# VHH binders against Di-N-acetylchitobiase (Ctbs), part 4

Target 1, 344 residues: Di-N-acetylchitobiase (Ctbs), of Rattus norvegicus (Rat) (q01460)
Amino acid sequence: EDCPCSEASLCRPIRHHRDFEVFVFDVGQKTWKSYDWSQITTVAVFGKYDSELMCYAHSKGARVVLKGDVALKDIINPTFRASWIAQKVALAKAQHMDGINIDIEQEVDCSSPEYEALTALVRETTEGFHREIEGSQVTFDVAWSPKGIDKRCYNYTGIADACDFLFVMSYDEQSQIWSECIAAANAPYNQTLTGYGDYLRMGISPRKLVMGIPWYGYDYICLNLSKDDVCAIAKVPFRGAPCSDAAGHQVPYRVIMKQVNSSVSGSQWNQDQQAPYYNYKDPTGRLHQVWYDNPRSISLKAAFVKHYGLRGIGMWNANCLDYSDDALAREQTEEMWGALRPRL

## First folded at step 4 (VHH)

Design b27 (from a2 with F105Y; framework vhh_7nfr_2)
Fold by ESMFold2-Fast, scan of step 4:
Structure b27 (fold): chain B 344 residues (1-344), chain A 124 residues (1-124)
Amino acid sequence: as target 1 above (344 residues)
Amino acid sequence: QVQLQESGGGLVQPGGSLRLSCAASGFTFSEYAMSWVRQAPGEGREWVSSISGSGGSTYYADSVKGRFTIARDNVKNTLYLLMDSLKSDDTAVYYCAKVQRGYSYYDTSGYDYWGQGTQVTVSS
């Protein structure tokens, strides 16, 4: 409740809005001291409150927003929604936060009461935050495409209208594999772009869309690896699809950079997916294929953001880089932050 | 019982102005995008304009940009089309329509409810 910052002004909510958003997720681990604060406009906390992070972000003119998480069965009740919103507003005030990012990724049937309840929650949350905390920001995380991803039938246009903007999770794009069960890019370029095209064709303004980029990849064990680098993966179903990226494991960029140096193939570029990958052999002799994003693939996506006038860019998550004093790690980290800047 | 009722049409001289209204009932008006579609004599339906549920986003066909303004009043559950600098080519029956969930505002195949239409005639 009391201001934990060295200056009382740093507990004052950020009220100004920037023309271009750089929206980053932080999961803790105190790596935030090394982020590129010249770019960041919003830090979405995905974990425990850190008052030092809040004070520092505010000193840079950046927002810090709460994680909004709730069970869909509960939000059908208007009284529950009102209580939840009041609690989140009170928490934001107590922690000197600048808003909330709603991260609901649950299944919703088109005909269910949850469909209407979710849109109502977003609208009521936005109204409550804007009323109670002047200049506060309410955002909502959406899938890479509005076309039924992960059995999420959401009122995307209603949600976009209700909140300040959407953070589009343009990653985990192999969460449902309807084609061959093979390893593929976490965020293939053309597939990612079709998702934005779908949101725009629905009538959602580009000013309502912030592109979320992965700073992590997927490590898949290959049941078979062909001469053309086609990696067959285990059949792990997800929400009606016979195969999914659950057949692999998420790996942060810092781990990927160390693994690629010891890989069988070195880093390769897949032109069709506009994404890097590599093959490596584990200590037991099994072949793996890792798909990720690098400064090249990120820069191509940043160019799309600029060309179509999207509200901004961001990533999951800022902790994925190597913030050590190692010269190579510093170079790689600077290149990843730099790739977010839209350039000519 | 979703109902959409247009009004405000009529005969107007070239260069004149009209304001169309569409009274909506039977659904939560503020949660749905709304559109205006026109049909000229002997022609197919032409999308004119759309507005998001909150009113924060508006879209116009190239033929009407700078002359028409779409607006809504979510307290009164009313959609408006303000038509300035009317031309003979604007002569048509104007329909308001509700945009179905998950559809592009421009995609008239995604409209689940339509009004009865209001005639706009621009003539000398």
Scores: ipSAE 0.000, ipTM 0.123, lowest interface PAE 20.1, mean pLDDT 89

Design b28 (from a2 with Y106W; framework vhh_7nfr_2)
Fold by ESMFold2-Fast, scan of step 4:
Structure b28 (fold): chain B 344 residues (1-344), chain A 124 residues (1-124)
Amino acid sequence: as target 1 above (344 residues)
Amino acid sequence: QVQLQESGGGLVQPGGSLRLSCAASGFTFSEYAMSWVRQAPGEGREWVSSISGSGGSTYYADSVKGRFTIARDNVKNTLYLLMDSLKSDDTAVYYCAKVQRGYSFWDTSGYDYWGQGTQVTVSS
C-alpha cells in the first residue's frame, strides 16, 4: 500500500480497543495538532480527509474513522447498501482509516421500510468492515433518548446489537420544545441522564453507550427577557413540535468565551438544568441569551459516565476550542479537555 | 477553491413547478449546511430554505412552507430546491449558499460562499 506517513507502521489499522473510549469529532482546519492526544481513542473525520491527521492519530494509538451518511430512501435497496458499503470499505483502505461512524439523523416512520432498512444497513456495514479490515470499528450516532426524538422511529436495540457501540448525541435537546417557547440548555443535566436511563431500561448494555458532550452552545434572540432571565424565543416548529432550537443558532466554545466577557451580567449558572448561560445585547440593541456547557457541567456528566460504567465519553466537536497561544485560551482549552476525564 | 453553480431556473406560469440544482465543489459538501436565498427585483435578500449537512434537518421560510422542498445528494455534491405551486411573488434570482459552522441557517451574513444565482420568473 502507498503510505503517506513517515513510518509504514502508521498506515496499519489500529486493532486494540481501550478500556475507556474518548470519541472526538474533527471538522478540519488543522487544529488537531493541539488536541489532548493523551485521552483520544477515536477521531471521527467529518471534514476533508487529512493524511497528516491520520498519521498523527495512529502514532498516538488512536483510531480515525470515516463519516457515513446516506439518504434513507436509497438504503431500502439491498443492492445499493452492498455497493455503498463496498465503496466505504475501499475508501477506508485507501485512506488507512480504522472504521466508520454512521451519522443518520433522518425522520423515520415506525411502519416504513426505512425502519428495517436502517438496522440492516448498520448490520451489513459492521459485517463488511469487520471482514475486510481486521479490528475495524463501526459506530452509530443516536439521539439523546430512544423515545421518538425528532420523529426518529429507530430499532435502537437492533442497531446497538449490530454495531460496536453507539455515540449518543446528548445535545441539541431543544430540537423539539413541547412546553413554553423559551431558551434553555443545549444538554440539561437531568434530561440528558433520563435519556441514558431510557437506553439502559430497554436492555442496551452500558458498554454500548458513549456519551456525546457539546463543545458549542445556542445563541437565542429574546423577544422578551424577564426579570428572572426567562428568554422568550420565536416559535419555529420542528417535526411536529411548535417550537425548537432552530429559533437560535449554534456558537462554538471559543466564540462563547470571548463574548461572555462583554455580557450584561456575566456567566450565570442555572441549577435546575445544571448548565451555564449569559445575556448580552447585540449592536442593534436586541437582547440575546446563550446556553452552553463549561468544565463544571461537563465534569458532572463525566462523573455519570464513570458511575454507570458507560463505554466512554466524547464531544461535538474538537475544533470548537481556542487553540491559540493566548495564555487564557490555553488554560480554558486545557480545562475543557480535562473535564472529560471522569473524577472519583 | 469553493465553487457553487446554480441551474434550473426559467419562466413558468403560476401554479407551475421548477427544480433548481446547485453543484458544489472545493469543500467537504456533507459537512456543511446549505441554504437557498432569493432576491426579488428591487428587494433585499430573503432566506428561503436550509438543509443540514446529513440532510436530516430541513428548514423553510413561512412564505414557502408546504410548497418548496429542499434536498441534497452528498454523493454528487448537489443541492436541490423543488418548487411547487409557484406564485408571482416567487419571482426572484435564487442563490445557493454555504453556511458557516456556528451561524444561524437564516443569518445570510454568516454565509461564506455564494453561487452566481439563477433567475426564476413566474408570470402568465
Scores: ipSAE 0.000, ipTM 0.117, lowest interface PAE 20.1, mean pLDDT 89

Design b29 (from a2 with S104T; framework vhh_7nfr_2)
Fold by ESMFold2-Fast, scan of step 4:
Structure b29 (fold): chain B 344 residues (1-344), chain A 124 residues (1-124)
Amino acid sequence: as target 1 above (344 residues)
Amino acid sequence: QVQLQESGGGLVQPGGSLRLSCAASGFTFSEYAMSWVRQAPGEGREWVSSISGSGGSTYYADSVKGRFTIARDNVKNTLYLLMDSLKSDDTAVYYCAKVQRGYTFYDTSGYDYWGQGTQVTVSS
């Protein structure tokens, strides 16, 4: 447990909680020095441990939390849960981490033993971390709505009560398309807000909800593009749905910004979904439609977070922006970080 | 204003057949998945069947699979449930319901609009 930081104090866990959470994901691409540390309260690590990132985040008063991932079949066994928790606590201590974000996105049947085992895992993990690391933070990633998304039947109220808060992954909202098989926004405004309404109606406190924003979009090949910009997509099934966003592929904001200005349509705004999109033609002559989020769409969602008193905001993922010294890239990156800040 | 209106229920003997209809208005019918949900006396709501917006995909509860057929006519804005080999345990009020975009049809609490229901009684 030797401290790898220049100051021994930087290996000490962060104890204080801020009134407004800014919870960001980092996938290990060494761009973290360029993040907006004036906003960040928690960095959730998705990748190899980076001690320099940990030291730097702590120097800015921000938490760095582990990724919690485990097979559902294993957590039914309480002895396995206890062992897994002890291992994660020991790892957090060894790496000077401030907690854990549990990222379990597996199917759970409502009548299965996994239903109660998952709630027990979250409760026991939170109890263990809070006991062993004073001021540590335990969080859980949930789908954009508690209403059976991706065949996940979870005890959402029990999980929310058990941990410090939920990070709501309000993106990939086309993972199951039960309606027309057409390209659509990754996080349509009204659909996204309905998901938060669903969590709130279940009795979950707004102080238990952190809004996750996508800093990536989806690129879909259009089998047909109508006069009204309706892009028909391939029928790729997912978890029982006849169509899915697997008909497209994810594209980070930095790539979108370079492509949109040379696109056929330029950036368009869809008022119904309150999201930007554009059409482009690939080198083989195929038409594509790309749906994404920009400072405008993000600011609208940040306003909702502030108005309804949610715990905070965050995104997947901080590495999606262009952190080069290019003047336009710096401006676009500053606008994206700025859009997370509630103005009202 | 969204309206869903069921018809075609009634009394039928075991082994008989019925065809339920649901007339939809106030939304672009072909853009939404539609479901049939039933509620037996003293029981909770039970999902029965769903159909995709285009009609290209259909889904059935295990209790009705092979006996019921869900269909839609997107020109007439009408949803159908063709019920064959009816059993006494099929006795219920049958509701048509609109599935919200992005939501699974398996969780009926996520449905945004419901019809008034039509009674089906299977008795000898």
Scores: ipSAE 0.000, ipTM 0.368, lowest interface PAE 11.7, mean pLDDT 90

Design b30 (from a2 with F105Y T108S; framework vhh_7nfr_2)
Fold by ESMFold2-Fast, scan of step 4:
Structure b30 (fold): chain B 344 residues (1-344), chain A 124 residues (1-124)
Amino acid sequence: as target 1 above (344 residues)
Amino acid sequence: QVQLQESGGGLVQPGGSLRLSCAASGFTFSEYAMSWVRQAPGEGREWVSSISGSGGSTYYADSVKGRFTIARDNVKNTLYLLMDSLKSDDTAVYYCAKVQRGYSYYDSSGYDYWGQGTQVTVSS
């Protein structure tokens, strides 16, 4: 009701849809003032509500959407679903938001009542938002592949049909390592494309798929580093797999750019995975290998988005870049935003 | 739903030891990195230590390296900070925090849940 913006029009929800989505995640810290607003069509908020961000995004014609999460056990109850949806619609209206992005990443057994309940939640949420907020956008975050990633048995075709589109989290692709326990790219090119192929083969329209790119990498301690730069990692099981990326930790692009300058190897390119990596020694003398994405690897993925006519591209997360006034930081930040633009 | 509850703080003499605990609930503890952050009187928050979800990787601020040990028990869903050779400069409220997806262990802006804090006072 009260509009915190300088112009009352900036509190009205965005109603038009773009032909090409640039869907970005924001987690706070006011770095949004420096984003490339010439590209952004949707900001998915994962931090505290920031009315200045909402006003600014609307001034650029971009949507700002709520985070939708809920405990899996609660969604079986249709009364609970209705109440949760009503609460989220009311919150969107109160905060002048343009929709909701549903981020449910919990295990679902194929035979469980949660399987049908999750699809019902997405459908009911979409119906409620579209009815109550004209032109609102409801989206759902899905794994890099529909093939049982992290023991998530979801009705992917039903969910895609139910909502406006899917944001495909084509990263954290080492969450389950079924092969050798070695460090690898967060989003290897061919493996990533296989996931999109799987979504398309099951009948999901390319217009329902927005490609999620990581603006962060993984830092792994090497138990052994071979002459061919094979980094052996600790065996950390995850959801049935003997090894996982839990053997390392996530690191944002801004930190990677500072580390690579003082690394042992400098930035290397792995042709098989089409991703950059580097080796560095930490203050305690341990060898690490970091895998990440750079403008080169991102541009290759953006080309795939264009070639196959996907709905768009986006990333986790916009705060990962260095938005300081440093000349090198500005150049690196501009290159990362630029790499999202598909080229012929 | 997600709860983080610290315990084990108190008053201790310089050179003494304390063991802080953080009881976690409402999420799959073993899948997330955890951090300890402290805030001294009149100062901003300072990152102290982080541990990977498996416990296989640990990181320490230079000010505590060699004196503090971070550990976790993924069966009991508990994070620990073992503090040895305590100095007056270690006096602070200590918070445990859950590291969110897509974030560095060192970046507190990536912490989505925080405990209430436990006071550590090092004084004679």
Scores: ipSAE 0.000, ipTM 0.185, lowest interface PAE 17.5, mean pLDDT 89

Design b31 (from a2 with S109Y; framework vhh_7nfr_2)
Fold by ESMFold2-Fast, scan of step 4:
Structure b31 (fold): chain B 344 residues (1-344), chain A 124 residues (1-124)
Amino acid sequence: as target 1 above (344 residues)
Amino acid sequence: QVQLQESGGGLVQPGGSLRLSCAASGFTFSEYAMSWVRQAPGEGREWVSSISGSGGSTYYADSVKGRFTIARDNVKNTLYLLMDSLKSDDTAVYYCAKVQRGYSFYDTYGYDYWGQGTQVTVSS
């Protein structure tokens, strides 16, 4: 409705597209004031609407997009889809947003009506946004691989064709553990790259793929920690797999940086997974193993983005860093933002 | 759509026990970690305990380890906190909270939905 910004121009939709996307997720807490705005091209708002964030992002020429979330059973009905899209377009206009990022991660059976309904939702949402908001951007979050991850049988080529681009969630790659029930990297390098190879081999353009990296790790309680640092974890099933990362919990980079210095092992590097990890003892004496990403592992992935000509890079989520005025925290935060720049 | 409703709070003497419940609706309960977070009078929110979606992993703040037990019933979509050996320092409003995908439960920013809270008072 009325523009909440200091200048009316800041409420107009961003029409300019940069050649390289830096797509970041924000979940609130006003930490956006300290982000590296020299890089950001899109902010996906996964917290409460913040008009100051919208005004500031627009002042930097960056897009601000809505979170798109809906139950799959409801979208089989085309009348429901039309109503949902109309509501999201109206909300985007009211909040001066530049589009929507659709975040549907529910199970879909290949033979179910949801399979076609999901592709139809993405196509109809993109058509509606482009028609109603000039220059708007519609994107869809996809798993690290199109090969049946988390029982998601999606029409990946249809969805990619339907929207502006895909944000690839190349993290939570231990959501289904089919091999040994042990702790492992959130986004192992070779496994992550295999996922991109799978998307490319099915005919999806590299210009449709934005690489999502985690700025968080996983903390696992070790039922046993071997001398070779193999951490056996609880058998927690997920969507048909006997073991999962649900045996652990997520930890943001800011917490990891404070904990690693007091850990039993200090930071270690796993060559096979090209990811850092460390071991620590909790107050009860139980051994934990934490797997995460750091500037080194992120830089390797950014190099892949540049080499294969992907559309861009981004992360879940920008709030994970320490934005305090502490000198060490500032240095660590600057290194994490800097690692996103492809320097091949 | 998403609702979290706590119950089971009340007044109890030091050394007593209480069982808190949280009825969840509007989402696939078994797919999300759940937490209990408390807020004492004049204090900020303090994380107490978390449980994985399947119930296979549980986590506790140092102040409550050995005294509190978190549990869940995925058939009934209900989260529980069994509180034993209660101390005056446990006096607080206790909130049931849903852990947002991609977030740590140790930080309060990691929660997308909160219950209304239930008051626990430990006093003689």
Scores: ipSAE 0.000, ipTM 0.178, lowest interface PAE 15.3, mean pLDDT 89

Design b32 (from a2 with G110E; framework vhh_7nfr_2)
Fold by ESMFold2-Fast, scan of step 4:
Formats: structure tokens, sequence, C-alpha cells
Structure b32 (fold): chain B 344 residues (1-344), chain A 124 residues (1-124)
């Protein structure tokens, strides 16, 4: 449990909660020194533990939280849940972490024992962390909508009540394509907002909802590209849907910014989805269509967060930007961080 | 240190069968979905099959559905691919891979650890 920081005080858990959450994911790669620490309230670590990141985040008054991940079959057993929680609390203490973000995205049947077990895990984890680490934060990642996304039948109201707040993954919204197998925005504006409406109508407080936006897009190979820029994609099924975003691959914003300038179409704006896209040809001559989010689309979503009094905003993931010393890269990176600040 | 080690590849006649194994170490095997991905010479990666951490859910590419069976043994930390009715088009290097949580089983670019691969050649 020795403190790896230059000052012992930096190993103490963050106890103060800010009024507005800016909840960001870090997957390693040591880009964190270049993040906009004037905004960040929580860093969720999905990479390997980096004690320098923890020390630095604490120096900025930001929380650093563990990734919580576990097989649903195992959590049916209350003894297993207690053991897992004890292990995570011990790890948080050893790494001087401020809590845990539970990232369970597995299929759950509504009638299965996993349905109640998942809610119990969230409740027991929150109780354990709050008891053992004063001021610690327990959060849970939920799909962009509570309406059966990816065959996840979860007790969303129970989970929201059990933890400090929900990080809503308002991305991967093409994980199940029930209509035409065509490329589309990762987080279409109206569809994204409908998800929040659904959570709110269930009785979940807006103070329990943090909007997660993507700093990555999807690159799809077009089997056919129409004159109206409709990109037909391969049929790759996912959890009962005949088509999915798995027909493409994820690309971070830094790659998109380099590619869009040399694309066939340049950056286009789709007004219906309120998202940018572009078309390009690969070295083999195949047409691709890339859908992503930019400062414009992010600012529109940030405005919704502020107007409806949500707890905050955040993104997957902070490493997606170009943190090089290049002047254009710096400008683009500053614009993306700035877009999280709504102007209303 | 995460390690994935494939075995069971080889030369087989069309219509024959092979059983691939992947020995996993360095992570809690039962907590992660696992996949088989293949790559034919001069071609890109093709997702073949995935299995949930518990083994309760299995997924197959259309090209192999009904011919291949994915299975796992969480006590032995071993992933299997049982390949029946093999075709010349099944010739490829077969990779065992760990699926990163929160990512699609089908997006092979997001897999965090890969085995070294085992060659399957279907030829007369």
Amino acid sequence: as target 1 above (344 residues)
Amino acid sequence: QVQLQESGGGLVQPGGSLRLSCAASGFTFSEYAMSWVRQAPGEGREWVSSISGSGGSTYYADSVKGRFTIARDNVKNTLYLLMDSLKSDDTAVYYCAKVQRGYSFYDTSEYDYWGQGTQVTVSS
C-alpha cells in the first residue's frame, strides 16, 4: 500500500464531488499528460495501472476508478460476489483508486437468475466501496437505451438506485441493425436523445445519467454506394439482429482526421442523423464510408446534457485524439475537448 | 503475462475433420469471450466463431455455420474449434484471440491478445 506519488497526500482518495461530471476513459498509451484536466472529474482506467496517472489525476482533484468486469454466471453465487467485491476493494486501496466503474455488457434473459444477480452485484459493490473507502464512487456502464439493446434485459431502475450514477454509452448504436443493412452514425442525434427520454420515463433521475459520447467512428466497406451516399454493408449478425456495426471496424478520431483530408468526398454532414461522414477508396479500390462525431455533433449533445440537467458528460476514449505537437493536431484536439463544454 | 497457444492444425483432405485447441494463461479465462479468426494467404482477417465467458452463447460466421463447433473448458483454460466437413476454402492460419470487453465479437481489430496461429490446409 506504499504511496508511489511525490506527495503522500496524492494517495488519499478524492472525497469532493463536483456539480458537473466529466467522466473520461483511458486505455493506456500515456497520452494522459495532454488531457484537458480543467474539465476532468473522473478517469476510468481500462488500460494497465499507471501510478503516475493516478498521482497526476489526484493533483488535479480528479477521481481515478477501476474497471469492474466479471462473468454473469459467477455472480449468481452471493459468496462469489462478496469475494469479488473484497478483491476489488483491496485492489482499489493498493492502487490508491477512488472507486470502480462496472462494465458488464453481457446478454441477460429477463427470466434468468442473472437478472437479479446483476442488480445485487451493483448494490453490494456500492455498499462495500462506500463502507471501505470514504467518498468512493461506484458507477455502471449502460447501453444507449434501456429497451433491450444487445439482448441486455437489466433492472435499469434498480441498478441506477444502487450506484452513484450511470455512464450511458451513447455509441455503438448500430450494434443491432433491424432495418436495411447500411452504414450509419455511431451515435445518431435523435436516436441518442430518445435513449435518455426512455431512461427518464422509467423514473431514473437526470442526476443519475452521464452522457458518454464516442471519440471514435466506424469504417464500413460498401458493397454498393448509391448516388445518395447510401452504403450497403455485409450482413454480420449480432444477438438476434441480422446486421451490425461489426460489418465495419472502429477508428479513433486521430486516424479519421488524417484520412478525411484525402477522402473522395471530404467531410459531409448528414442532417437527419446530425453526424459527419465521408467516403474513401482503399488501396484495393474498394469504397468505404466512415461515420464519426466531430466538435459540431458533440456540442449539440453537450447542449442537451446542460438543458435537461443531466449529471454530466464524458467519452470513450480520451486516447482517441492526436496529442502530438503538430499545430493542426493541437487545434483539433482542443476543439474536441472544448466541445464537451455546452454553450447555452 | 497473457499467453494464447494454438495446436491441432495440419493437412487434411476435403470432407475431413480437425480439432483445434488454444491453451490460455495469464488472465481469468472464464471472465472473457474468446474467438477464432482465420487468415488465408494474401487475404484479410476473417472472423470465424466466438464463445461467451461462461460458454452459454456461441456465434458463427455464415461460411462455417453447421460445420464448425466452438467450445471451451474453463477448468482447463482451453478453447476448442471442432471443424467438420472441411472445404479447400477453409485453408488458412487459425488464430485464437481474447475478446476485449465492451467490443463486438466480430470486430477483430479490437481483440487485445492473439495466439501465434496454427496452419490448417485442406487439400488433396
Scores: ipSAE 0.000, ipTM 0.123, lowest interface PAE 19.2, mean pLDDT 88

Design b33 (from a2 with V99D; framework vhh_7nfr_2)
Fold by ESMFold2-Fast, scan of step 4:
Order: sequence, then structure tokens, then C-alpha cells
Structure b33 (fold): chain B 344 residues (1-344), chain A 124 residues (1-124)
Amino acid sequence: as target 1 above (344 residues)
Amino acid sequence: QVQLQESGGGLVQPGGSLRLSCAASGFTFSEYAMSWVRQAPGEGREWVSSISGSGGSTYYADSVKGRFTIARDNVKNTLYLLMDSLKSDDTAVYYCAKDQRGYSFYDTSGYDYWGQGTQVTVSS
């Protein structure tokens, strides 16, 4: 037996497809035993391979999928694409994986050879996996909107048609700030929903869209903090925009929960963005503003997923919560997992 | 090929100072946040400090705030950690690490490239 699991059946690919997808990312901190496996349908691995995680996920009927990452210049060559796909299929078989999630976030010019090459890669990858691993799942991560985010000119309808579904990264929505250079929500409610509207108007089926939400926030240093809690941030350009979230840094929910109760403002709710935030002073006396998502903001997005018949929901990333034995941490963790369940 | 090479470690007495350097190559250094992570014998990795690509924003673990300063030279592609008022608890192997966009500084598993590490020993 070449199977690392206690039962040989746990090395067989998952073939059952759930009506509602719960697609979660794991970055390899070995917290996975504490996840809410009653919900999870797919774990996308972004850390080192963990055979125990694979065996455990399969014991819960959940898929485990590879990270697909490749330089765009290389995929212009069809021979390279074929070789890369063969290598990924072989790796999936060796690690008893159920598919691949393609996470290509590189700039593409509309007129470049990379534009057609990327769509071809997704189609050929899907064909290869489906042929070689019966019931396997091929997915592709897309930005919160198809409207040229981060200078990505992609054939979104072609990619959606080519793979099983799209994981929509409806976060990092301040990666390009074209308006006021101020701190804002990572995934503002109305802006996030506009992105899904954009995908749907292109003719992409709601059954091809899985909503990705953040279990992390952004911490911004305020150059000035107004009485109305407007936090002016440093002008850090990104891919043509004059300002970006690179003026701050990402903070996982577990760190936010420990910091918010000792903050200057306590947790505040911004009604326009439907997101929580708080202000704090660092040890040097600098004012910061942190924007994040909590069970309230997540539940509003889960309701949208259910109401509009999207394929499912998921998050970046499952390791962001506090899985310690602390009673408060356990309660907060249970509330975050619970918020993913749609409440119509 | 991305390479990160640390230097500047050594043996120092409590209350002393050290300056660590990390020479980076193989990527556009100014476009990525950089971090210092340490690992004491028998313990897990502890995030120490991070600096934004432009150098405009710096972040520190509570255990080192006010004692350590992170800095970078984007012309020389070099990251620095200036360590002051060193304590025996600061004894560890110090790693230079490249942040991957989309990952939290606090989640060290998200760093895509690591140096080989440099030993810092604070002892009399």
C-alpha cells in the first residue's frame, strides 16, 4: 500500500459534488483538525503538503486541491503547458489530491499572447485533470471584479467556461485606490456585490461563482485621523493607481480580536461599507485604523450568496482564527465558521 | 533565482547591540515587504519585524518594540535589523524572509523565500 492514510479508501479521489460549495484555503499551520468540517467541501492547500490533512479531509468527504502557479511567459508555449499539466496531474495522483486551484494573478495586456495562453492553460488543465482523475475539480481564482483589476486583462467568460468554477477573491478591494487616499474596508459590501453583478452581466452563470471572503483585515497608519474617523494614508501607487492597500498590512482575525478590545475607539461599524473598523495607537504614538470582517459582515455576504443562487462561499484563510483552548477564542472561532452558513 | 543571505550575527553580552543585514537578489526588491523571523532552540518561529516595500511603514512584535529597528536600502537591495538593549531571550537564529503579497506578516507560512539564518547569542 502506497497510501499514507489508516484506511486505503481515504486515498481515493472524492467524486461526490455538493450542491453548495464551501471552499477554504489552508496555509499549513496544522490547525486543520479544528476547522468546521461539517461545512467544508474543498480545502485549497497553499502551504507544504500535509498527508494527515489530506487523509482527514477525505474522511470528512471534502476535496483537497493543489495550488496551480506558473509564470505566464512560459505558458505561451503549448509544449510547456502540456508538460506542466502532466506534472501537476502526476503530483495530484502521488499526493492523492482531488484537483487543482489555479492562482495566477499576474498582469496581462489584452493584446498580448498571454491573454489567449492563459485561457488555453485553464482549458487544457481542466481536460487533463478530468481525463486522468475521474471526478477531479479544476478552479481558478479571479479578482473581485472582471473590470481590469490590477491590470489583469483576462478572458473571464472563456476561463469560466473552461473550468469547474471561479473562486472570486472579493477582498483586497483597495489594491488600487482611484478615489480618496484613505483607509477603507477590505471588502465593502456594495462594491463587492457590484463585482458579482459585473461577472453575471458578462453571461457567467451564478453556478460558476464561489464568493471568497476575507478572514483578515488591513492595518493602516493614519497620516491624519479626522473627527469623522477618516484615516488619510500614505500614497503608495500600485499598477497605475496613485494609492493602494500597500500603505497598510494584512492582519489575521485572531490578532484583530486581541487588539480591538484595547483599542482607542473599540469596534465601530461603518454602515456605508457594512464593515467593522477600529482605531488604535502604537507604542510610538502613531494612530492606526484597522478594517476587517466579523460575523455580522460575513453573514450579510452569505445571505447574498444564497439569495442569488451562487455556487457557494469560502474564505482566505482558515488559519486566521484562534484555535487555542481559550474559551473566548473558541466562541469567536465558532461564530466566524457559523457566519458562513446562509441565513435567508 | 531568488536568494536571501543574512550576516551580522554573533555572540554579544546582555545590553549590547548588533546589526543584521540581508542581501537580496533575483526579484524587484522595492516591490515586496520584507520580514525578520527568529527561532530559539526547541521553539517555533516567532515573527519579529516587517517593513513595506517603500520603507514607509514598519511593524514590530511586542517583545522587540522600542529596542529593534528595521530598515531597508532599495538601491543596495539590503534589509537591516538594528538590535539594541539585547536580552538573553533574544538568543535565536534570525531569518530574513520575503513576504508574498496576499499574506499577513503574522503568518510566517506565507513567506515564499527564506535565508539560511544567522545565529545571535546573548550571553555573558
Scores: ipSAE 0.015, ipTM 0.503, lowest interface PAE 7.1, mean pLDDT 89

Design b34 (from a2 with V99G; framework vhh_7nfr_2)
Fold by ESMFold2-Fast, scan of step 4:
Structure b34 (fold): chain B 344 residues (1-344), chain A 124 residues (1-124)
Amino acid sequence: as target 1 above (344 residues)
Amino acid sequence: QVQLQESGGGLVQPGGSLRLSCAASGFTFSEYAMSWVRQAPGEGREWVSSISGSGGSTYYADSVKGRFTIARDNVKNTLYLLMDSLKSDDTAVYYCAKGQRGYSFYDTSGYDYWGQGTQVTVSS
């Protein structure tokens, strides 16, 4: 509980909410010293508590929030929910944190007790944090669309009403592939926007929606690569869909930038998906296709955020960039952070 | 919550075979790349092999390529390392490790969960 910061004021919770949220995830490695702190409003910690990160973020006026993770079977019990919330509030106080981001991504059947229990957990967590920590922020990570993604039947309107805002995970959009079993963008532009349209049509305020952008892509082995760059992928079913992005693996932007320079195709732009991709051969001679987001695709999404008055933007995750003191790496890093700024 | 438990290590003669298993729980196993990393006595950690969530992509360190096979059973939430033609240089503690969202499986520093390790000793 003692303040680990050199300035005692840096252990006080951040109370000010900015008009535009820039909500970023940090997974460790102390790369946070190189982030664009002129933009960041919230850092969601995924990993071990780092008191230096907390002190630094607070010195920049940014919130640092806990990861909220729990098994759905346990939250049906209201006594368990109360205990879990009390533990998380106590942890936030001990670590001088500004709230919690609830990252529950489990399958829920519409008729199950988990449906009501999840909404109750979000409501009770928000009430507890707001009561116990003045100015604290409670947020919830939702799928790119409310329409049954990954068999998640959630009370989206209830959850949005219960918490401060939703971080919309506008990535992993190939988790269920209902059409051709081919490699595709992690976050295709029109499909991504359809998700926001769906949230808005159900009555959720745009001020409750923060757009989450991927700073990583997917690398797929091509069973066949056509002349038109159509990459056929292995048929890996997921939650009722015959194919999924489980046929590939995730790659951070820093690795993509080094690999694209030695790729067979160089970086290509897919106009339909408004996303970049490239093809490369692995050491065994197999063809791969990598789909990712770059400053161009991110800027298009940031423009949508501004035009429709969404609460903000953010990404998974801030550690994905090359923060070395290399001229090219620095330029690429500055362009990626810059792309989050809404432009018109 | 997340648990990774290795088994199948032991003492084997050069040229022998072992099958390592890693039982995973507390996360959706098929969504994550999984890896084997080893640490020989007095040395740092060495990445051995990785497999994508689907099992569609497999990668091997040059030192084990052609001798080791990484596999997974997504129904049983179990990762395997089939080790053939074992050499004395393969003696190490073998760790099962989970990939993390936003990290390539090549980035072992980005692995968010590790098992306790299983000892493999190759000696005559």
Scores: ipSAE 0.000, ipTM 0.155, lowest interface PAE 20.2, mean pLDDT 89

